# VHH binders against o75319: the designs that were tried, part 228

Target 1, 181 residues: o75319
Amino acid sequence: GNHIPERWKDYLPVGQRMPGTRFIAFKVPLQKSFEKKLAPEECFSPLDLFNKIREQNEELGLIIDLTYTQRYYKPEDLPETVPYLKIFTVGHQVPDDETIFKFKHAVNGFLKENKDNDKLIGVHCTHGLNRTGYLICRYLIDVEGVRPDDAIELFNRCRGHCLERQNYIEDLQNGPIRKNW
Below, E stands for the ipSAE of ESMFold2; O stands for the ipSAE of OpenDDE; V2 stands for 0.75 times the mean of E and O plus 0.25 times the DockQ between their complexes.

## First folded at step 18 (VHH)

Design BB13 (framework vhh_etentamig_d1; at its last look DockQ between E and O 0.87; V2 from the best seeds 0.74)
Fold by ESMFold2, look of step 18:
Structure BB13 (fold): chain B 181 residues (1-181), chain A 120 residues (1-120)
Amino acid sequence: as target 1 above (181 residues)
Amino acid sequence: EVQLLESGGGLVQPGGSLRLSCAASGFTFDDYAMSWVRQAPGKGPEWVSLISGYGESTYYADSVKGRFTISRDNSKNTLYLQMNSLRAEDTAVYYCARYHDTDYSPFDYRGQGTLVTVSS
């Protein structure tokens, strides 16, 4: 299987750093083997990711991969100095409390270890929108106390695309504050 | 060609157990998360369970947590569902599916499913 994920071409590869945070969101980079099915301008590899981050005068300090598959790229395709964490996150449903806790724990650990630099946490799922947007916003709401609508607006603006799944949006806007422990 | 062949369904009394199997071929089995989805007559599809490519993570619907266990044997290209403490509400056709991990159309069904009937 080298099939391009459905609708993957429709999304900007990499967003912009979210001001006041350490987050940047992007769609899943694809291994070289996927490029047979892509025009050159459509390609977005792990190397392309790092080049685009550098073009923004930023540096990744952690990649959090929210996909539930290993087929898109391998961690060994990344520079040795960039930590990589996979958090298997089921799509189509609001992430469960265990998944949310793992994400919060990873972000908090990164912020503690990186207090003396300005490196970013890169977060992606397949499209870099729904699961990615949900977990980033959930963190901002629960840990940083950001108002739900402000978190969503910030994510949408910086990603360059709006969150699409209404069940995620509804949970962020009207659901309970989740445990940070 | 991609094939998924479900088996192990049957008639069982409430409280009983069954083990479903799904034989996979035509693709690299380890690369795909795999899922069980069920459909009872007159109801929409229900996502029952999911397992990652090497079994690192699993998911269960609330209705089956603690009673069903998903597993896989990558050396045999086979997905399993152990169903314990069966209830009448578990009566359905059970489908094996590849999980494509997309926001759109995540399940790829290839088989006819296997019927599980739980009846007194």
Scores: ipSAE 0.523, ipTM 0.785, lowest interface PAE 2.0, mean pLDDT 90
Fold by OpenDDE, look of step 18:
Structure BB13 (fold): chain B 181 residues (1-181), chain A 120 residues (1-120)
Amino acid sequence: as target 1 above (181 residues)
Amino acid sequence: EVQLLESGGGLVQPGGSLRLSCAASGFTFDDYAMSWVRQAPGKGPEWVSLISGYGESTYYADSVKGRFTISRDNSKNTLYLQMNSLRAEDTAVYYCARYHDTDYSPFDYRGQGTLVTVSS
């Protein structure tokens, strides 16, 4: 059977909306088959995700899945009303320029098509922290002109956990701006 | 029980080619991304390549990019690594590894490995 991702239980299921943005980060929801390996209070399903978002008086307009696996949940587990986008993102290393561009393009496309609402862009990797945080921060830095330290601080505060990968942090702080278009 | 069994290693001259295979069992193969990792004598493990569950995405280390090709046949629960233009520095034990996609340990299972020796 499927194994619970390492340290998955250590992270808050859902962060807070990042002020001034449409971003919200969360850890990967797990399909029903994982529940037998979790205490009830540890369970976090796709359904639970939407319930928690609703509890924050928010609504998801897009889910960007950065995981590189399909074992966690299926797109069919999500409401049909919420678009799902997979961007295969390798862990441990800084996302390549193509991945960064795909993310930026998806975000900009969403914002263009959703000017008339306040729906959120939900972004997750496995823990909803490192890959998720990097790409969100990369976007804020490259596209919105936010200072790297401010972007990182904002993400960390809203996610409730701090970026852990030093190579990600270093790249955000000192790396080059990536092409937006 | 998860099992990964590598094969296809051997001795080859520089510029030569080899094709590695990994037979997987004990889990839903196409749910998992799969990877090749190698370890040369006296060196630490090196991540070589990664492929997503249905093969939609692949990743290669810079050292092998353009020379190696990762693929999979989910109907046979088998992972492959086509290695072309082999170099002496490619000499290593090559391991098939299941990618479980965390930022702590990328792999949770690894085979016994198959030795690839590139030498004149």
Scores: ipSAE 0.867, ipTM 0.924, lowest interface PAE 0.5, mean pLDDT 96
ESMFold2 (binder alone), look of step 18: mean pLDDT 82; pTM 0.828

Design BB14 (framework vhh_etentamig_d1; at its last look DockQ between E and O 0.91; V2 from the best seeds 0.82)
Fold by ESMFold2, look of step 18:
Structure BB14 (fold): chain B 181 residues (1-181), chain A 120 residues (1-120)
Amino acid sequence: as target 1 above (181 residues)
Amino acid sequence: EVQLLESGGGLVQPGGSLRLSCAASGFTFDDYAMSWVRQAPGKGPEWVSLISGYGESTYYADSVKGRFTISRDNSKNTLYLQMNSLRAEDTAVYYCARYLDTDYSPFDYRGQGTLVTVSS
């Protein structure tokens, strides 16, 4: 339980809203049990997440948790009024079609139900970078028709860190467009 | 101290079945996704399967889909791998690992593994 994910400290906690989209990406918030291993300035709790979103004059309307574990925090640590969805996403491999479908379905449902507000979809994996960037970009490419390099550039700039995993980048750039649902 | 102890390996004929077990202790078992990774002689490790903390989601390598089933019993802190329709290519040492869910080192190995040999 208390072990800080490898290199988690190296990443900005929360990115910026991606212009022209409803997405914001962040690294996984860590519950109190991890704070014994962190300097005060290194802490990034579920509460810290919401404070940082508020500081940007934004509001979360959905959190999509792409991690394959429950040890980082519990959904009960989030405000009860903010919908939470876990999509178990295997790391290190390009997400499978079922995972991509679940992500697209969740985003499309959110956009339909929230068309009269400007709330954001917060997306995270462990570092808020590879799985998060892949699925956001896959959505923008397949559903919104964004060119792959434009989606990747937008994500990288707004996250504040570049997508690192080459098989994800290759699939986004050169793989076939996946079927919409 | 985190401990993972694999067992259930042995010699089987092609087409046979084995059930591997991994006894876990020293950590909150249901907080961790768990994985089986195998290493055949002279080859690198191969990610065989993964199961989430409460069994909500599973992953299988293409080489084992339809033949292997990962499961867990959180009341016994035990991970299982049911291996059916075994082939010679399944011969390997099978390791139980905690899945760390990071972009970097994905597995935490603690045991010596259990040898599965598939031959006539």
Scores: ipSAE 0.716, ipTM 0.875, lowest interface PAE 1.2, mean pLDDT 92
Fold by OpenDDE, look of step 18:
Structure BB14 (fold): chain B 181 residues (1-181), chain A 120 residues (1-120)
Amino acid sequence: as target 1 above (181 residues)
Amino acid sequence: EVQLLESGGGLVQPGGSLRLSCAASGFTFDDYAMSWVRQAPGKGPEWVSLISGYGESTYYADSVKGRFTISRDNSKNTLYLQMNSLRAEDTAVYYCARYLDTDYSPFDYRGQGTLVTVSS
């Protein structure tokens, strides 16, 4: 069977919408095959994701999956009404410029096409924290001109967990601005 | 039981080429990203390369970029590493590892490794 990601249970399933943005971060939902290894209250499926988003009176307009594996869930497990985008993002290291650009391009494209609604961009990696937080913050910093510390604080507060990786934090605070186009 | 078995290592001169293979069993191979990790004598493990489940994406360490190519054949449950333009500093035991994609333990299983020695 599939292995439950380490410390996956320790993280809140879904964060809060980041004020002033269309972003919401969450940990990876797990397909049904994982349920046998989880207590009922620990389960977090693709269906549960949408239910939790709905409970916040929000609606997902796009899911950006930053994981580098396919073992967690399949795109077919998601409603067809919500676009799914995979951006393979290696863990532990700062995303490269190409990955950053792909993320920014996807976000900007979504915002351009969804000006008439308030649907959210759901972003997740495995824990929905480090890679997710970095790319969201990178976007806020590079594209929206937000101060690095403000972006990080906002993400941490809304996700309910703080970015953990020092290399990510350091790059956000002191690293160069990446090209937006 | 998860098993990974590396092969293809050996002695090669600088500038030479080798192709490593890893036979995987005991799990759904294409569900997992797979990686090559190497460890040189007296040094810690180094992440060499990573490939996604269907091979849509690959990653290389800067030290091997442009010289090494990771690939996989899911029909054969086999991972490959083509190593070209080998250098002395590439000398190491090379391990095949299953990538879990976690922020803590990136790998859970690895093989016994295969030794690659680059020497004139």
Scores: ipSAE 0.875, ipTM 0.928, lowest interface PAE 0.5, mean pLDDT 96
ESMFold2 (binder alone), look of step 18: mean pLDDT 83; pTM 0.834

Design BB15 (framework vhh_etentamig_d1; at its last look DockQ between E and O 0.92; V2 from the best seeds 0.00; counts 0 for: pae E 2.1 > 2)
Fold by ESMFold2, look of step 18:
Structure BB15 (fold): chain B 181 residues (1-181), chain A 120 residues (1-120)
Amino acid sequence: as target 1 above (181 residues)
Amino acid sequence: EVQLLESGGGLVQPGGSLRLSCAASGFTFDDYAMSWVRQAPGKGPEWVSLISGYGESTYYADSVKGRFTISRDNSKNTLYLQMNSLRAEDTAVYYCARYQDADYSPFDYRGQGTLVTVSS
């Protein structure tokens, strides 16, 4: 089945650019086959994603897909000019060190290659909140030296929803700095 | 209609091996990550393993790492769990489950399960 993911309708489709960073977070876009169960105003397709980014006067230069499934959309549904990276990230548990490393490596590579433009890294999991917020905050804390509570506050404000999983919040606030670049 | 049918359970001695199968139907099998979940008598469910749609990524609970191997044959719509070096604490009903990839309810369908008993 192509049923709508649990709670997906409850979240704003796209957040705002996080000031001082290249990040923007959003929930997973859904290909057209999902729209049978959605009112028109509830739809959020890959095309809708790019339209909403343009309405913010922004441009995506990379999409990092953190989902552990292939059913929501195909990379071929995205413009060929926008790089796409899948990082299989298991939900419900703090992402492991390998996943964190892959995310940091992708972000650092993007920033180097895009130092002469202002394009954004779009990051999503299913809801664009817990896995997405964790990895963005982990990057800001470990690589940019941002204080945990400041990273979380910035993410929550710009996403428009607060991080919800307590184990993620606890690890960000009180867990070890991850020394992987 | 999504259907998941587990098989291959039984009685085995500690240190033994067993292979579970799960026949899937009613959906595009390759589009979904699939999982094994177990429930021991008197305990809550435990997530045992997960495999992505084409097998690119796997996950194992710490309690089974190095002993269990998840695999799938997409041409047969079948999920497998190879269980080696079995211990008494592996005694449980084993369910195959379809992964939803939602942060709050990771599985949307589960089979009826197959019983594995590890006992002398």
Scores: ipSAE 0.490, ipTM 0.768, lowest interface PAE 2.1, mean pLDDT 91
Fold by OpenDDE, look of step 18:
Structure BB15 (fold): chain B 181 residues (1-181), chain A 120 residues (1-120)
Amino acid sequence: as target 1 above (181 residues)
Amino acid sequence: EVQLLESGGGLVQPGGSLRLSCAASGFTFDDYAMSWVRQAPGKGPEWVSLISGYGESTYYADSVKGRFTISRDNSKNTLYLQMNSLRAEDTAVYYCARYQDADYSPFDYRGQGTLVTVSS
């Protein structure tokens, strides 16, 4: 059977909405088959995700899945009312320009289509931290003109965990701006 | 029990081609991304290529991009690596590895490996 991702239990299941943005980051929810390997309080299913978002008086309008696997949950496990977008993102490495562009395009498209509401863009990788944080920060830096350190600090604070990958941090702080279109 | 068994390695001249195979068992194959990793003598492991569960996405190291092609047949639980335009620096033991998509350890299982030697 499927095994729990390494260190998955160490991270908060859901972060807070990032002020001034429509972003919220969370760790990957796990389908029911994983529950037998978890204590009840450790369980975090797709259903639990939506419940936790609701507890924050928020609503998801889009889920961007950055994982490179399908073992965690299926799109069918999500409500049909919430669009699901898969952007295969390799871990450990700084996302390539194509991946960055796909992310920016998805976000901009969502914002354009959802001007009349306040629904959130939920973004997750496995732990909802490194890949997730990088792409969100990359967007804030490249598209919104946010200072790199401010973007990183904001993400870390809202996620409740700090970006861990030095290559990601270095690229955000000192790397080139990527094209938005 | 998860098992990965590589095959297809051998001796080849520079510019030649080889096709590696990996037979997987003991898990739902298409749920997992699969990878090839190689280790040359005296060097650390190098990530060569990655393919998603249904083959929608692939990744290649810069050193092999344009020369190697990763593919899979989920009906046969088999991973492949087509290696073209082989170079001496491609000489290594090639491992099939299951990609668990964790931040600290990308792979949780790998095979025993198959030796690829590129020499004139």
Scores: ipSAE 0.873, ipTM 0.927, lowest interface PAE 0.5, mean pLDDT 96
ESMFold2 (binder alone), look of step 18: mean pLDDT 82; pTM 0.828

Design BB16 (framework vhh_etentamig_d1; at its last look DockQ between E and O 0.85; V2 from the best seeds 0.77)
Fold by OpenDDE, look of step 18:
Structure BB16 (fold): chain B 181 residues (1-181), chain A 120 residues (1-120)
Amino acid sequence: as target 1 above (181 residues)
Amino acid sequence: EVQLLESGGGLVQPGGSLRLSCAASGFTFDDYAMSWVRQAPGKGPEWVSLISGYGESTYYADSVKGRFTISRDNSKNTLYLQMNSLRAEDTAVYYCARYQDHDYSPFDYRGQGTLVTVSS
């Protein structure tokens, strides 16, 4: 169906590149069928995503889709030149260790293969905030050794919205480090 | 109109098995992750299991992990829950729910529910 996700309109379509990282977060782009239910200025398609990224003088090198549904858009809606990775991530609850590891592995693989460029890792869930923010911050904390509060602040600032889920925030701040292998 | 209709509930002894079904209509079934939620008497709703659109991924609550299996047949627009090794604490009304996939309200539609009673 074409049901617009709740509160989807409330969030900025695309955040800013996180300084010192290759990450950029955005809300889920919606395929054309959703446009009928949106004002023109509210529309945010896969094509719009790439246009907005270009407006920031950036280029996507990978899209990590954390949603648990395929109703929003199809991989075929994306340029063939940009790899698409689906990591099914359940909302509301802290991602499990397997999900965290999959994310870290994908990011590390990308960085290894893309040392010669500055392409970005685009990460999104539905709103590009909670699941997205958690996994990005988890990576920064576990892999890059960033202080939890610094990671959260950096993500929030760059995304233009703050992480909302207390269980995510709590886990990032006080939870255990997850192994990277 | 979105419709979800559960069936398969009943009375079963501890250690027994049941298979629940949910018939879905009114939307593109395989576009949505589907879920089972249960509510025991005097308790709040509990998220039991989730399955992605094509069944690539599944999720289970710790309380049912290893005992319950969620599956779907997209050709029949049907969601299933195989419940094995049932326990008294599994007694509840089980609801089929469509997963919205956002962090505010996980479900936008659910069925009328089917009662599962586990008792000696």
Scores: ipSAE 0.860, ipTM 0.919, lowest interface PAE 0.5, mean pLDDT 95
Fold by ESMFold2, look of step 18:
Structure BB16 (fold): chain B 181 residues (1-181), chain A 120 residues (1-120)
Amino acid sequence: as target 1 above (181 residues)
Amino acid sequence: EVQLLESGGGLVQPGGSLRLSCAASGFTFDDYAMSWVRQAPGKGPEWVSLISGYGESTYYADSVKGRFTISRDNSKNTLYLQMNSLRAEDTAVYYCARYQDHDYSPFDYRGQGTLVTVSS
């Protein structure tokens, strides 16, 4: 239904662009029906997302939605000028190889199509932290050759919150490099 | 009030099949991913399978891949688990669970369960 996701209010709505990358992370925006449960200063709608990105002098060119649900907002709540991609990503566990591959494919496709601009890939799960941080870091490690600890530090700093789930952190640091194709 | 009612469990011989059902009420069923979780005697709970709200994505534990199929019928507010090639190790109480889409508490409601016994 319309109940606020557990711990959602504890996190900054939108991070900062990650230098040297095209990524920006944020928590899931909530459609208007959730606002009855929120103080005005706690609201973070799809419109609020775009206003906050504009305030940073940035522009989204793609939103990758990692949630395993459709109840938070509908793609129709987004400006039609921004492509939207849903990648169903199970929480609680490290994303499987198919999910990782699909994320890499989407990012690589975006980079090719947007080589002549500076638009960002917005990535979110429910909290914009664990699944989001894992997949962004997995991409940076496997595709861009970034050291695991450097990828994690960059994500944590730019998101404004540290990755919390130890199983994700352990897999990034010590798990196998995943295939890119 | 969220209610989940499992059915279809029973006694089956190894190699046999069963189809479990879970009738859901008290919430908008297709807004939620749904899961089957099982608990064998003397063991902790084991995640078995997950299906997204409209069935676009599924996940299975390695122990059941290729033998179990999760599905749903949103017009009937019903979740299913088709269980084929059953083994003694599949003996457990099977619970229908509503998925919470975050990394902390994956399930917020479950039913009372239905017992599956695989024995020769």
Scores: ipSAE 0.626, ipTM 0.838, lowest interface PAE 1.6, mean pLDDT 92
ESMFold2 (binder alone), look of step 18: mean pLDDT 82; pTM 0.831

Design BB17 (framework vhh_etentamig_d1; at its last look DockQ between E and O 0.83; V2 from the best seeds 0.00; counts 0 for: pae E 2.01 > 2)
Fold by OpenDDE, look of step 18:
Structure BB17 (fold): chain B 181 residues (1-181), chain A 120 residues (1-120)
Amino acid sequence: as target 1 above (181 residues)
Amino acid sequence: EVQLLESGGGLVQPGGSLRLSCAASGFTFDDYAMNWVRQAPGKGPEWVSLISGYGESTYYADSVKGRFTISRDNSKNTLYLQMNSLRAEDTAVYYCARYQDTDYSPFDYRGQGTLVTVSS
């Protein structure tokens, strides 16, 4: 169906690039079929995503979709020039080790292949906040050695919203480091 | 109107098997991931399993992993839960629940449930 996700309207469509990283977080863009249920100013389509990224003088080099559904938009709605990666991620639990590894592997692969440019890794879940923030922070903590509180603060500031799920925050702050290989 | 109707529950001995079904209507079935959740007497609800819209991804609670299998037939708008190696602690009312893809709640609709009793 075309039901707007709960609280989707409450979040900024697109965050800011995280300084020192190639990450940018955004809420899920919605395909055209959702527009009938939205005010014009609330609409945020795949095309709108790219326009907003361009307005920031940035370019997406990869989209990582963490949603656990395919109803929001189709890969065909995206430009062919931007690779799309789906990582099915449950939204109410801390991502498992396999999910974390898939994310890290995708990010590392991208960085290796894109050393000659400054294209961004766009990451989104439904709201582009909790799952998105967790995995980005997990990467920064486990791979880049960033202090957990610093990673969380950086993400929150750049996304324009704070991580909300206490289990995610707790895991980031006090949970074990996950394997990077 | 969204409707979910569970069936297949019953009495089974420890080590036995059951297959639950959930008939869905009132929405585009394959657009939504689906959950199984259960509630034992005197306990709160427990998430059991989740399957993506097209069945390409599944997720299980640790308590049922390796024993339960979630599946779906989108042509029939039906969700299934194959339960093997059942234990007494699996006794509960089992609900199918439509997945709400948010970090706030695992589902937005659930059925009336079907009772599974595991007892010798």
Scores: ipSAE 0.658, ipTM 0.839, lowest interface PAE 0.8, mean pLDDT 95
Fold by ESMFold2, look of step 18:
Parts: sequence; structure tokens; C-alpha cells
Structure BB17 (fold): chain B 181 residues (1-181), chain A 120 residues (1-120)
Amino acid sequence: as target 1 above (181 residues)
Amino acid sequence: EVQLLESGGGLVQPGGSLRLSCAASGFTFDDYAMNWVRQAPGKGPEWVSLISGYGESTYYADSVKGRFTISRDNSKNTLYLQMNSLRAEDTAVYYCARYQDTDYSPFDYRGQGTLVTVSS
């Protein structure tokens, strides 16, 4: 059934806006059918996500869903005013170049369309940490020219949890810069 | 209870083709991405292919790209692997496995497997 993802409870629901960027990271929100398995203080629904973003005086303009599954929530659970994009990203391994390109293309498209506002790109995988942190950092490194260690430190601090998988960290620190087009 | 039952294995000559099936039950099939994994005699398991719950995304190991095609029929709760241009190194027990979408545990259930032997 609606079993809670492994280790999902261990992570803060929503991070903070990464200064100097349009990114905010969070763990996957869970539709209400999962709440039977959660204590009230553990719940984090799509509605809870938007409430927490508003509490930070921010507004989402796009959600990029990096999960490789459809079981956590449906796009219809989100306000119709917030565009939703699914980029199927395989976990436990460094995302391939096609996935990185799709992410960069989505971010660049958002920035162009939203140059006259300050809305945020919300990015999540299951835990909002490894795949999410990798792709955000890869964008900052390749497109914005941020030094790898600075990108990682910024993500870790704003997410409230450090990137955990060494393969992602090693690729960011020592791997090649990827083409942006 | 989650059950995965592979079928369609057998003996085939090099260059031949074979289609594997995996019948799934005990869970909402289209909620889950699905894998094929194989294990050759005396070797560790090798990931072969992955397909998303609605079939929108597929991935293949380099060793099988262009020769194997993963597919699924959600109305029949069935996963497939079409294997073409088979080679001796494709000899293995092939397992259907349910993907876990985490960075820590790639799958949670697998079937009993079906044997594919490629031999002249």
C-alpha cells in the first residue's frame, strides 16, 4: 500500500531559499492517503508545503519532481497556478547527461518566463537531498560558475541536511563540467 | 502479498530472440517502476533495465542497449523484456524486481527468476 518511504521522516520537510538563487528544496509531499501511517506532527502534504513556503514569505512558481514514481501525490493535488514538471531521475547513481540537460533546460525556461517576479523553483526527489542537491549544485556549477564546494555548502546549509552519498559529492567536486546545451 | 512471476526463459542460439514476461500481483502495479536484473552463473547480479510506472521513461545497461526493449502492460499487470541479437554472455537467470525510489535501496521485491541460456 501507502507505506512511508524509507528514512522520509528523518528529514526536515522544507529547506530555505538558497540566497542568490531561485531554488528551494524539500522532501516529497505525501498525499492524504499516507497520513494513516503518520503521527500528526509528521504529516507533510502538498497543502503543508505551500503553507510552509508562504510562512517564509516566498511563492512557488514551478515544482520540479525528480522522483521515479507516481505514488506519492498527483499533480492535481497542487494549485493549478503552479506549473509542475516531472523529470524521472534514477536514484542511487549520478544522474545521466540527458537528465542533467532536462533539469538545466527547465530551470533556464523558468528564469526566462519569471524574470519579472521573485517566485521560486521548488525541487524535490523522495528525500529532497541527494538527487535534489546534486542537480541544483550541478546547475549552479555549470551554468552559474559557482565553485563546487561553495555550491555544496550553500545547498547543505539551506536544506538543513548535508548531501550524503559520496558518488554525488565526488562527481560535483571532481567530475567534468557538463555541457549546458 | 507482493508476487512477481517471471516466465519465457529457455534455450536459444546466438543471434536469436526471446521475450520474457513478469506477472505482478499484490500491489498497484502502475504506481511502481520495474526492473530487470540478471545473474550469470558464478557472477553477481547485474542490473539490466528499468521502466517507469506509466512507461514514460526507460533505462538500459550499456551491455544491452539497442538489443533489449523493456515494456509493460498495466492493464494486465505484466512487465516484459524483448531480447534480440542474443549473445552467449546474456546467459543468466533473469529477475523481475520492483524499484524503490530512494538513493539507498534500489528495489524491495524480486521474483524467482527465469533461466535464459544462449548456446550454440
Scores: ipSAE 0.486, ipTM 0.773, lowest interface PAE 2.0, mean pLDDT 91
ESMFold2 (binder alone), look of step 18: mean pLDDT 82; pTM 0.830

